# Miniprotein binders against q9h3h3: the designs that were tried, part 67

Target 1, 235 residues: q9h3h3
Amino acid sequence: EDGFTAEHLAAEAMAADMDPWLVFDARTTPATELDAWLAKYPPSQVTRYGDPGSPNSEPVGWIAVYGQGYSPNSGDVQGLQAAWEALQTSGRPITPGTLRQLAITHHVLSGKWLMHLAPGFKLDHAWAGIARAVVEGQLQVAKVSPRAKEGGRQVICVYTDDFTDRLGVLEADSAIRAAGIKCLLTYKPDVYTYLGIYRANRWHLCPTLYESRFQLGGSARGSRVLDRANNVELT
Key: E = the ipSAE of ESMFold2; O = the ipSAE of OpenDDE; V2 = 0.75 times the mean of E and O plus 0.25 times the DockQ between their complexes.

## First folded at step 5 (miniprotein)

Design y57
Fold by OpenDDE base, second read of step 6:
Structure y57 (fold): chain B 235 residues (1-235), chain A 87 residues (1-87)
Amino acid sequence: as target 1 above (235 residues)
Amino acid sequence: DTRERLIKLVEMLVEWIEILVRDAIELAKKGVDPEKIERLIEFAERLLEMAEELAEKAGLPEEVIEEIRKKVEEALKKVREAVEKAS
């Protein structure tokens, strides 16, 4: 297990963002074509670099599905980064509250539920469930990483527009659970990624705000959501 | 494979720096606060440090790393010059 630091993984994710994406856009493509698209590009078979025999001949950074209501808004990422640098130089204490305030100020509010799954049928099935939920309007946008050569776990990212909207974050968790996903979910704001705040960062900031654990026979939500910053169950 | 990935990461970081530099130059031309531009420069410098670290881990020759550094530094110099001209 080549000890890729959290920084390496983040850099790889960023590199993937720059490579071509395989996108199903429900705004322009009929929902009836989703099943054929899913069959053509199963995430377990789509390779990061377009390996021979893969559905893709060219490198693919991500496989994504855009919902009808999807509107990309990244906010002022540059202003955020500049403010972050200034804050670091000031020597002021950096807290999760500080990052939240920076995010709000610069309108960098997107976040994502993350799930990690081994390549194979379970991944493809999970992705199909998520993709349907996006096309049906239960979720706005999702992406999945292509298969790496090393056969490592693939990640599905399900986005929400505002990580500060706890209700929206919880609704997305519920929709993911309704899609049949039972694995552990972690929620990460994109602001943490843009600022280079990864696991074991020098500020001891946890980049994961929420954790969702599937619960059998529990409440209508089918999960328990933990606020990691406050160590409080939200659900 | 790991080495190739690391190299690609380095390339990406360099591309991101180039984007930041372009944006900084554009901001300078618009007469944006020099302090904001300096913060972008500082961020680009941090990305450069990260790119250098990754390049070293990838086993890239020092000459290549130095070339990357030089290219970025020259780009950042252009940003500073643009700020000076706009002030």
Scores: ipSAE 0.014, ipTM 0.285, lowest interface PAE 8.1, mean pLDDT 83
Fold by ESMFold2-Fast, scan of step 5:
Structure y57 (fold): chain B 235 residues (1-235), chain A 87 residues (1-87)
Amino acid sequence: as target 1 above (235 residues)
Amino acid sequence: DTRERLIKLVEMLVEWIEILVRDAIELAKKGVDPEKIERLIEFAERLLEMAEELAEKAGLPEEVIEEIRKKVEEALKKVREAVEKAS
């Protein structure tokens, strides 16, 4: 991670999506089995490429929990890619507004709250809380990265259906906080992921739309949510 | 066009392995931490396994899959040689 280029990070992300996933699917598995599954596969111990000393001997790309009502909808990603190619060729300015327009036009609306935590008890506890919220129906779907070779930070991703729906994004934040999560959260639309826009992108775009910070004894939500693009507090 | 997509993914994985190899050799020459170089080699080996699986799913001939494997193994050998020369 530290010292990897944007190309290396993109390759690693694609490799993770293609490797096998460890999935608890609440659509087909009783909720009573969740605690045993979480104990069997704590993300701090599941290794990315397998290890005799870990719960897995073979590679694992992601550890995921699907909610009872989860129904994947990625939109028209192919149309999005074609439109993106045309936009780059046109010489028109590439801005957050232009990307938002492309996403809406092609129905690529999903996004995710991200949290980065070091391997250990705090990560495993946070993931367990998120997983329970998904199985109980407060969140739709979530995944967490396995442990990297050198033990860098791991990421928990909590998805929402529509990044333009502020209420839905805020309700997901509320559910994450209700699950006991107190760390910094950042929200990224999947359209940025599909177009390969990461932190160090050539268009100097900030891929983070929202930022959530926990606060003690504050709002009823337990957090302050900032619209990063407009510098407007939403809560 | 599922087959066409799988073939494109295989090509992309091979290209990423080539980039990783090039960067690993340069990092080795600059005396970068051998642990980081070893991580890049392991990552490239995982990408190769994925490329082989996708190539099989795409119905590519065994000769083509073997050619990809040999190309990557030769590239990784060059990385290890660069590490040894820098040590």
Scores: ipSAE 0.000, ipTM 0.232, lowest interface PAE 13.1, mean pLDDT 79

Design y58
Fold by ESMFold2-Fast, scan of step 5:
Structure y58 (fold): chain B 235 residues (1-235), chain A 103 residues (1-103)
Amino acid sequence: as target 1 above (235 residues)
Amino acid sequence: GSEELREMVEFLIELAKRLVERAVELAKKGDVEEAIRVLELAAWLFRLAARLAEEAGDPELAIEALKLAAEVLRKIAELLEKQGKPEEAKKALEEAAEILEKE
């Protein structure tokens, strides 16, 4: 069942990436227009395949905000995929270390913090906070899924440019928390996404490297970040 | 189970068909490189659907999905030829022929 679900999720993700995106691009659009754009396209109301009653009549794969300094670099994804096929055929052990090395070799270094929220005000409010942080320069880029026909939770993805840069990953978590986000966050390198490796896979790889939980404690306040691969608390 | 697997195969086939429609529109707009990339994705999804159909014990559904994958690869070859890439077009046609060898 889990492997079956992973294939379904991979297919849906690929379709969403190929469908049109609704983008607020801070590189070309004044920041003063953000609040109006957010009001026009609340993710709880934007439908995946279009609906006359929603903000969109045509399919929307993702709703995204690009920061002023955003420079897309997905690396050599085709080379990564070819090398992955060769690795599988070679009989060499497939481990987190070998995937990390493939990612470095092909410059596929981006990753993302994920949060899953039910459709509604809380999702729209969280997305607005993240979008403002991106436009203000505290985060680089983010996207949120539209509402599926069947309903269910929607996902907000907040990207960092290098998953091997632990400090950068932690700084993004801090910025998400500063934006008022209190839900569970998990961090996944894009290399796993490009290779179609989800939670349940035949190689028993965990695509989630970190998880972040919001905690109010004693004299200190912030998030508790766990390195899932090594089972070590980082904060 | 097998019935859930068949439902997934049907979903993948529908998804791939939508991608083919999108690629046709991209090609009409002159976005040929993106159209080819989208068609490659559709071919991969049809091949995935065929593998899952085989696992579900439905060889007829698997054959149908493979035929759709081969059609997409031929479309990729046509677009590659128009772009002046005959070697890549030939490779796509060879892949289509290899797929159809398993009837």
Scores: ipSAE 0.006, ipTM 0.245, lowest interface PAE 10.4, mean pLDDT 82

Design y59
Fold by ESMFold2-Fast, scan of step 5:
Structure y59 (fold): chain B 235 residues (1-235), chain A 103 residues (1-103)
Amino acid sequence: as target 1 above (235 residues)
Amino acid sequence: GSEELRELVEFLIELAKKLVERAVELAKKGDVEEAIRVLRLAAFLFREAARLAEEAGDPELAIEALKLAAEVLRKIAELLEKQGKPEEAKKALEEAAEILEKE
């Protein structure tokens, strides 16, 4: 039952990745153009499959902002998938540690902080804050989903280069909070996405590595970050 | 139910076919490395479709999806040969043969 949902989510994600993206690329575009681009393509108004009443007439898979220093490296995803099949066949335990080892071996190290927001002003404001942080160099790259035909919440993904670098993950969390984001954040390594580790997976693994909650009222830090796999507070 | 699972299988097959079309376009433009990556994703989706078709009680649809996966692996082998990677091409062809041997 749960495998059915995971496969459906994987198929939807792949379709979005293959459809055209609306990209603000700070490597080739002056930062002064960002505000106009954000006004033209607010994520609450950009539709997944396009329509005459939206900013887009054609399908859009993702709306993304690339930082000036952004250099993508997806690693050896093919080798990762082959090793995953071998691991499942071997009968060896499938744990967060074994998945981490596979990711390191195949250099599939990227991961992302996720936030889910309803379509509207709050989503558009949050995305604008994240986009500015990316263009200003506090974050490397981010993307946001367009509005689905059936509605529902949209997701903002803020990427880091290496999910095993805890300091880098925490630094990204701090930058997100500094941009004014107060909602719940969860961190997922891309290796989990490639291997189909979603909620209620057959191996009973937690689908996220970290969770960040906003703290208000005199906290020394703007957030509390929990390591979900080991149940340890990092802040 | 089985009917909903069958609809998902058909969706995955159509999605994978679109991936193959995109990969062919990428290869024609000289983006061979990206084409191979996209074809690998298509092969994965066809194999997942086959597994779900079997679970839905449709072995004929499962066999068709496996045949499509094998075809994609042969296309990967062709692109690897063009890149001067004959050992990797051979492995892709062996993988395709294994898929077709499986029930």
Scores: ipSAE 0.000, ipTM 0.216, lowest interface PAE 15.8, mean pLDDT 81

Design y6 (at its last look DockQ between E and O 0.75; V2 from the best seeds 0.00; counts 0 for: pae E 2.0 > 1.5)
Fold by ESMFold2, look of step 7:
Structure y6 (fold): chain B 235 residues (1-235), chain A 84 residues (1-84)
Amino acid sequence: as target 1 above (235 residues)
Amino acid sequence: SPERIRYKIEMLLKWAEILLKDAEELFKEGDPEKAKELLEFVLRLLEMAIELAEKLGNEELLKRAEELIERAEELLRKLEELLK
């Protein structure tokens, strides 16, 4: 992350997406098997490229849990990408508003809460809590990155189906907090990911739409959620 | 979807070329360990691009990928000589 370009981050994300995933799919697998699966594939031990001594002998791009209600629909990603290329050559200003409109027009509405945790028991415990919330139906789908060769923070992604539905995004934040998560969360619409727009991008766009910070003393398992575009606190 | 596969190849090649330039710069700046790590990632991206381009049967994309591989392998030879 430190010193990585947006292009490096985008390329790494595409490579991980294209490598095999380890998936617990609640739509076809009994919930009673979840704890054994979590014990077999802790994210702190599953390695990106299949290091000796890890549970996996081949590359793993992501570890994922699909909830019973998960229905994958990425929308018109190819149309989105074509329109994005045309926009870049058009001379029109590129703003968060134009990206939002592209996402709506092409029905690429999903997004995700992100949390970054150091490898170890705390990461594995947080992932287990999220995975259970997904299987129990409080969350729809989540994934976690495997362990990198030299260590470093790993990421848990918790998806929502419509970033324009602020209530739904806030409900997912609440479910994450109910699972015992107290670290900083950031929310990134998938439109930014599909277009390769990461931090330090050449348009100086901020791909983070919301920040969520756990707050002691308010509602139990509560959050302070900030809309980054408007610098406005939400509930 | 051939159009979807073509888009993936084009993005892999675009990013591989950018990162290859970064690896070449790291080599010139005297950081061969980081240059080699980045180059190994570049070669993995190019392998993915080649496999997809072969599946698609697109000779233009195959040729572009092979040109980048040749350039990457030249840098790898220089790095291996320097590090050993």
Scores: ipSAE 0.421, ipTM 0.801, lowest interface PAE 2.0, mean pLDDT 87
Fold by ESMFold2-Fast, scan of step 5:
Structure y6 (fold): chain B 235 residues (1-235), chain A 84 residues (1-84)
Amino acid sequence: as target 1 above (235 residues)
Amino acid sequence: SPERIRYKIEMLLKWAEILLKDAEELFKEGDPEKAKELLEFVLRLLEMAIELAEKLGNEELLKRAEELIERAEELLRKLEELLK
């Protein structure tokens, strides 16, 4: 990511969203079919632009699992983007609070826990664990990026409906840990993604709200969660 | 909605133009492998923009996409000749 501009990252995100997705939809597909689907489409082998030698011959933007209760609602993204442009020209301060208010006003509330893993067995194993948690109802929806030509790290995204609902965000973290995931997790509201705000931005905003680290030993929760915005330990 | 489709086309064209300029600079600076990699992505963005513009029936957006793809294909031809 460090070598990519905000425009490049935004373009890649839109292209991935617009390309076909490989979806296991638990609303219409029996849970007993999940293991076969995971074996057919391991994310380390599914290629971004297709290859007759891979599981896919056509482009794939994302590999996703929808839970039984999944109901997509991205809110008013166009209204959000128009309001963002107006805010920038208004001279009003651009802070985490103003972005939160824009997100609430336009109902763009979803957010996600992110984990980045190199292509290989550990990625495929982590994705299988997350996918099973979604199908079993402990998580609502998740997706994983296909393998890029360069072979860089792939990302697993585990979504929650409302980034302002701290308890819901923490419950998702617990479910991810219960699925056997031990790597670093970071939580990002989708409002930052839609506005093209990444780590190095001109407003010096941190798009990461929470950070979760696996903890061995006497922790009942199994992880330490830090509120990155306020530098407060939550667990 | 037609307005959502139009917005997507405008963003694809905006980013394609920015990244095409970046690919042209990489070629000029002597990094043809990186230039070709970025250019292939630009061509993918332009293909998406063209498909959406055709679906929308917006001749102005289609023309803008076609002008950018011609520019991109000219650079691709030069890169393929250089990388032989």
Scores: ipSAE 0.352, ipTM 0.784, lowest interface PAE 2.8, mean pLDDT 86
Fold by OpenDDE base, look of step 7:
Structure y6 (fold): chain B 235 residues (1-235), chain A 84 residues (1-84)
Amino acid sequence: as target 1 above (235 residues)
Amino acid sequence: SPERIRYKIEMLLKWAEILLKDAEELFKEGDPEKAKELLEFVLRLLEMAIELAEKLGNEELLKRAEELIERAEELLRKLEELLK
């Protein structure tokens, strides 16, 4: 979009992960405080670098909500990276199957549904719906990017524990749809993020495993989910 | 864990080095504004690396970060001179 390389995107993602997060943790904070927190830190107003007049004065990497059942488990990311470097050095072909095996071997199985929205009411409303779903236990954890540039799209990430568990991925899609989200969703495993595999990567790997499109009157889930690797509809 | 911190530092340094080279190329190609923007980001990455390296007490990684900072700052000086 903006001419940044895969390396730029990987570095920015890492920097955002390392910067301070604004977190609502339902494990330690009463659910009754969620609305006040959402009002205090609307994603469309929170700025990446703490611009004057924003709710935050310091840089914010992400705004996140943790559900009651949330337990951070990233697996062996270091081992994954070492294996990835060794694989690249070997000259062996790199396929989606290769990445799947690496993920399984190193227990890096988390993935996320992604939605991109312009800053404004729609974004803040979508985020509020997702945050409620997390606090109510329909979802485990979600985060949203702060505003980086005026008019630039922000991303909401809704996580699942295992990208290889199709049922879990589909359940999360259903919960997102139930929260009132109607936009296009894409599902990306975290292993792709950790390995710096973004769009237009040198291996020509598609980082998106699933795509969800909202459908009125369709399946009980209110969406059509496409397996992009196999070009098969799952719903 | 110390291992995780080490890994983060190494990744920060890796990205910083790659992006610094990209900034140098942008400068050579005659796009100093874009080079400057990228360089400012490189410096942030390196600052994070230094902070973590200090926390870890790893002198080798700290030295590597400092070397990259020196290189980045030199490029920044050149860019600023050109943009005046």
Scores: ipSAE 0.496, ipTM 0.857, lowest interface PAE 0.8, mean pLDDT 89
OpenDDE base, second read of step 6: ipSAE 0.489; ipTM 0.856
ESMFold2 (binder alone), look of step 7: mean pLDDT 88; pTM 0.858

Design y60
Fold by ESMFold2-Fast, scan of step 5:
Structure y60 (fold): chain B 235 residues (1-235), chain A 103 residues (1-103)
Amino acid sequence: as target 1 above (235 residues)
Amino acid sequence: GSELLRELVEWLIELAKRLVERAVELAKKGDVEEAIRVLEMAAFLFRLAARLAEEAGDPELAIEALKLAAEVLRKIAELLEKQGKPEEAKKALEEAAEILEKE
């Protein structure tokens, strides 16, 4: 069953990435247009597969905001996939350290903070805060999933360019907290996404590297960040 | 129950069909390696749908899904030939033939 769940999640992720995206690109669009765009496409109302009664009649994979300085760098994904195939056939243990080394070797370094919220006002408000932080330059890029046919929680992804740069990861967390976000956050390197490492993965790996919890008055940053793999508190 | 499995099967078939459409677009743009990967995912989903349809007691739906999987494998073979990989193309055609013959 674990293998089936992982394959299902990988298929859903692939479909979402390949379907059209609704994008606010601050590199080419004035910041003054953001509020109107957010009002037109609230993530709680945008449907995954289209609905004449929603803001979209056609499928939408993701709703995204690109910052003014955003410059995508995916690294050598083909080289990563070839090395991954070789690793699986070698019989060598698949561990977080092995995957980290593959990511570094192939320059696949980006990662993301994830937050899961139920459809509704709180999700739309959180997304608006994140989107404004991106357009204002406190964050680089973010996306949010549309509403699924079956309902359930939606995810906001806030990207950083290097998951091995702990300071950069922590700075992104601080910016998310400054935007008013108080829910649980987890951090996942994109290498895990490319290689299909989800909660029920066949290698039994923890699918996230870091966890951030909001702390009332406990931290100057407003959060406590934990390295989940090593069980070490970073803040 | 079997009714919920049928709904899941129909969803998997529609998801796989959308992946095939995307792969066709990728191939037209010259991104043949990515098109093959997407088609391989579609073939996997059609075959999964066929197994679940059998479990749901719907052999006609299972046969439909297997035929769609065979079509995708033949498309993979065409793209592999264009990439200069005739041995891999032959294996894909053999898989497609196996699905159809065991039907």
Scores: ipSAE 0.000, ipTM 0.199, lowest interface PAE 13.4, mean pLDDT 81

Design y7
Fold by ESMFold2-Fast, scan of step 5:
Order: C-alpha cells, then structure tokens, then sequence
Structure y7 (fold): chain B 235 residues (1-235), chain A 84 residues (1-84)
C-alpha cells in the first residue's frame, strides 16, 4: 500500500514536471503585466489536465513566477543519483549529514519553503503575494501546483539557491511573512526530492529540515523557525 | 538506478491498465465526459512509461507500453467522435 502510494506520488511529480508550465518571467515581461496575469491564472481555478470553465483547456504541470535576477542552477543531479546508488550499495549509514555532503559535492544546493493550502480565495491571495515579492526582488522564484481532479490541498514552493546557507533560508522566510503569509511553512532541500526522501521513507529521515510558524510578538521577527530534527529554535 | 526505473515503469503500466479499463467501462456505461478525463490521465502515465522504457532500453516494457497506448488511443478516437 505504502509502496504503491509512494510510486504514485513519484509518477504524478514526473508528469507535472514534463507537462507545460504557465510562467510569468520577470526577466522578459514588464512588472506592470503581473496583476493581469494573476487574474487570468488563479491557481484555485487552473486545472491539472484542462477543464471546461477553467482558464486552461490543456494540461498544466506548474504555475511559476521567475524573478528578474533568476538564474537556475540544478547542479549535477546525475552525479548525485549515481553517488546515492553507490552509498546505498555500500551499506554505509544514510543520515542527513551524508545527504548534505553528497549535495555539496555535486552542487545540488537549491531548496524550497513549502506551504499547503486548500483551493480557494486564501490560496489565490497567498500566491499573488508571493508572486509580487518575486517580481519585486524579495524572492527569486516560486511555483504553485494546479487544482487536481481528486481535490486536496495545493502547494506553493518558494525556492532559495542554497539550503546550507541558513541565513538565506531565514531571509526567504522573512520575505514570505512580509508578503502577508501566515500559514505553516516547511523547508525541503531539492536533494531530498531528487533522492525520494518523502514522509515514511525507508531510511526514517525527517523529510524537511525546518518548520516556520507565524507568531505575533513585540520583539519576534514574525515567525518562529525550528530545526525539527534537533529541536533547536533558529529565531 | 536501472532497477528503480524498471519498477517505476512496471507500476506506471499497472496503473495505466487498471485506469484504462475503468475508462472503457465509463464509456460503455454512457459517461463519455468522465471516461475522457480518466483517459487523459492514462495517456499521461503511458507517455511517461514509454519515455522511461526507451531510456532504459527495455524492449519488453516498451512493447507493453505501446500496446496500452494503442488501446488508449482507440478509446480516445471513439470519445472524440462522440463528444464532437
């Protein structure tokens, strides 16, 4: 059952990456066009495989906004995967530290803050805030999933260049909070995604590195960021 | 690894076959709109399976995927004609 579910999720993720994306690219499109684009493609209404009454008649894998300074660098994912296979075959312990070292060696450093929201106004409003922060330069790149036919929550992903740069990760959290986002956020390095580290993985690793919870407080930075594995507060 | 890719292809083909049968039954029962929606997902699974099977160089899995996509495309032709 769990194996079936994990492979189903992997198949869906691959399909989304392979299908067309709706992209607002601030490197080539004036910022003044963003509001019209957001009104045309609210994520609560864009359907995964196209639908009568939706903005799209064809499949959409992701809805994305690229910042003006965005320059993608995925690193050596193939080298990472080969090293991962060698590690599993070696019988050596698989730990967060070992994964971090593989990621650094192969320059697979990007990661993302994740937020999961039900389809509706709150999702669309949160996405609009994130998209504006990207176009204004406070964030580098973000994407949001389209509405699935089976329903369920949609995910907004806000990327950072280097998951080992703790200050950069925290600065992204601050920018998300400044955009008015108050929901739970979790941070996942892309190396975990490429290697299939999800909840209930066979190595019993925590699938995310950090958790951010909104809090009101006179001296607080707007959120409490926790290293969940070590139970250490970072803010 | 090749073994993990093989298992993923096998799972994609298994899901595609089950869902294709469901789409064929929906068509037979007179629900062509739902049949088409499900079939579009099936075709997506099969496209992924074919791409992965080609990369893996596994002729048996590629042949199985091609047989299922032919069957899926036959149903798609019937649905498109009916929903014109």
Amino acid sequence: as target 1 above (235 residues)
Amino acid sequence: SPERIRKLIEMLLKWAEILLKDAEELFKEGDPEKAKELLEFVLRLLEMAIELAEKLGNEELLKRAEELIERAEELLRKLEELLK
Scores: ipSAE 0.000, ipTM 0.188, lowest interface PAE 14.2, mean pLDDT 81

Design y8
Fold by ESMFold2-Fast, scan of step 5:
Structure y8 (fold): chain B 235 residues (1-235), chain A 84 residues (1-84)
Amino acid sequence: as target 1 above (235 residues)
Amino acid sequence: SPERIRKMIEMLLKWAEILLKDAEELFKEGDPEKAKELLEFVLRLLEMAIELAEKLGNEELLKRAEELIERAEELLRKLEELLK
């Protein structure tokens, strides 16, 4: 086989969502406990399916940090999925604009900055920086994947509450850069995740909306952000 | 831990079988383009189920997935003949 398909990734994501999560919830846990929690559960050592030699003996789908003001709102995902099926059978064009309209109509507005890092010190350090930014209020919520049995890169997801709020998306990018992250970032609205990456790709849509590249001697925000769908620089 | 992967594979296989039947019905009803679109999705679900079953080392689930992919390939041959 030539790598993972979009459906494979989507089903792996479903499995991870269904398995238990390790959560630091700043709404109910004092911020002073964060450093000990991060030391106990470094993402490079937490295994996806458990191992007596790791911090976990049981499966872990995600390692997450919830900010003090975090108020989850997934919207009407069922209505979104029904409307998506109707759109496909209607013969109407499938574009970023029509998907955006479906997302707004069904209040499925959240999205996330994605960063992929190899297991090790750099991943653990990056996650610690992101987690502290969440607990301190610069970011709303974040999660990181555990180490897969077959190896490979792990992903840190940093969420924003409204992908249509471009300024909010850019502010999250700035906060990620301030946390010391230098790798490539891409931004994906959750509506694309719920509808599946494969479906977006078959209509030749960009699977992500934005791309952020680190600028070593650049702007005060530390990055250059590109609108991938329109190939337009935003910063 | 392998228990949850097994349940996911079983779910994928169940939905692949249901959607494959739907694709077969669309073909019989004279809608080969929609049948092909649905079949492509079914094949991807089966590819995922096979890969997960191989990693899990579960021969029974792998065999079930292989049986469904043979059936899907039969429909694919009919669609290729009709849409040529």
Scores: ipSAE 0.014, ipTM 0.149, lowest interface PAE 8.5, mean pLDDT 82

Design y9
Fold by ESMFold2-Fast, scan of step 5:
Formats: C-alpha cells, sequence, structure tokens
Structure y9 (fold): chain B 235 residues (1-235), chain A 84 residues (1-84)
C-alpha cells in the first residue's frame, strides 16, 4: 500500500494476530447461540482498539468462527523459511511452480478466499452468511477484520486446508456464493504470506492464485473462477 | 429458502434493535455525530428487513420492522434538529 513497506505490513498483521480475538467456536458452542453472537459483535461496529461507542472496550485483532471440524495445521513454517532463504541464495528461478513445490515439501498448504467490503450493512450481512455456512459445515473456518480507526474497507477471510486441492478451493467458492455473496473474491495461499510475497514483490509474482467473479444469470454456483497464475478459467 | 429468509430477517431485526439502543445511548452521552452515523446504518438494516419480510409475506416480521423504523426515525429527527 502507498504508505507501507513490507516490514510495516508484516508488523500490522502480527499485531492483529497477537491481539485478542472474538471467537465463535462451533466445536464447544451450540449452533443455536450463533445469531445472538452475530448480533452482539457485528464487524462494522467492533473497533480495532476499542472505544466507548463500540461493542468492545478492549483491542480486537480478529472476529472468527471455527467450524466443528476445525483443526489448525500450519505445517513446517520454519523449514519453509529456511528453504526459501536457500532458494534465494542459489540463484535458481523463483516462479509460482517453485513456491508451490516448496509449500508442498513443507506441508504449508492452507489458503483463503478474501473479500473486501466497506463498513456497513453489506459487510455485516456477508459475514453473517459466511458464519452460518461455517457453523453448518459448508465452510471450515473464517475471520473478519474489525473496523480500523482511520476507516477503510474490512476483509473477510474464508480458509481452505489445501490450496493445491482445486476442487476444495472451488467448493469453498460455491459455498460463499450460496451464502449470498456477490462481490469479487481473490484467493491467496498462506505460503505467500509466510514468505513476504505481497502485491508489489521483486520477483513479479502474483500473490493471488484464483479470482472469482459473480455472473448475472451465471452457473449453478453463480460465479466464474479464474486461475490467475496461468490465466485459465476453471469454471 | 423461506426458512433461510426468515432467519435473515430475524437477525437483521435483532441487530437493528441492539444498534438502535447504542445510538440512543450515544445521543444521551453527547456524541450526536456518531449516533447519527450508527442510526443511518440501523435504518439500512431495517429497510432490508422490510423488503425481505414483504417478499416472504410475513406480516408479523414486517410489523416489527416498522415499529423499529418509527423508533429510529424519532431519534433521527432529534439528531437532525441538534446538528442543524
Amino acid sequence: as target 1 above (235 residues)
Amino acid sequence: SPERIRKIIEMLLKWAEILLKDAEELFKEGDPEKAKELLEFVLRLLEMAIELAEKLGNEELLKRAEELIERAEELLRKLEELLK
């Protein structure tokens, strides 16, 4: 972004991850309690650092919903980072294929569909739909950012276990569309985040692997999914 | 899908009621600009609830939404007069 270095973006992300999260955990909480929880913590009103007019008095890094089958597995991130340093030093080509292989070797496979929405009714409605899909088992886990002090768009992240599992990525897209979401979606593997590959990187890699656009009168899922790396349509 | 629409309306009405109470509190605490911004959001939630309730043909949900809109519009009148 215009005012941030890669170090600044990493620091902001780390701060959010380390600050407290508001979590609805379907592994331990009955699904019947979800609607009340969503009403209490609408993401457009939950503030990043807490203020007197918001539902939270303390900082909140993320608002999350965990599905019944959620079991986090980040893989061997340390091994991934060591191998990445070795690759950079080796002078070998750094390509999407090379990163994919590195991720597979170190079992760093998770990824996420991202949607950016302005604070307001559409964001809260979208989040409620996603949260219900997670609790009902159509999606595995999701989180949404709180409202930043300076304003701006908020992000909903919907995770899948394996970015190399194309069918799983497409099934998540279908579930998001079935929840009534019509905005642009982009898919980013977590391996790119761990390696510090953002939109403007020196290797000219596209951190977005897939892109989903809603189509008026579209397919059964209501979307067109593009493989950004190869410029190939998947649906 | 009527069951899903009903659940969405109920959620919208619940959120609107909670946020309307927050807007009323902000007005009492002397933050009329924030109260107005939150109230405008409440009105958008209620407009959506009304549209969905009309499509569903559920008079009870429609009536509940209309009652909340009347309450919200009363606060809006007070805020617009104060911020004039």
Scores: ipSAE 0.000, ipTM 0.092, lowest interface PAE 21.6, mean pLDDT 80

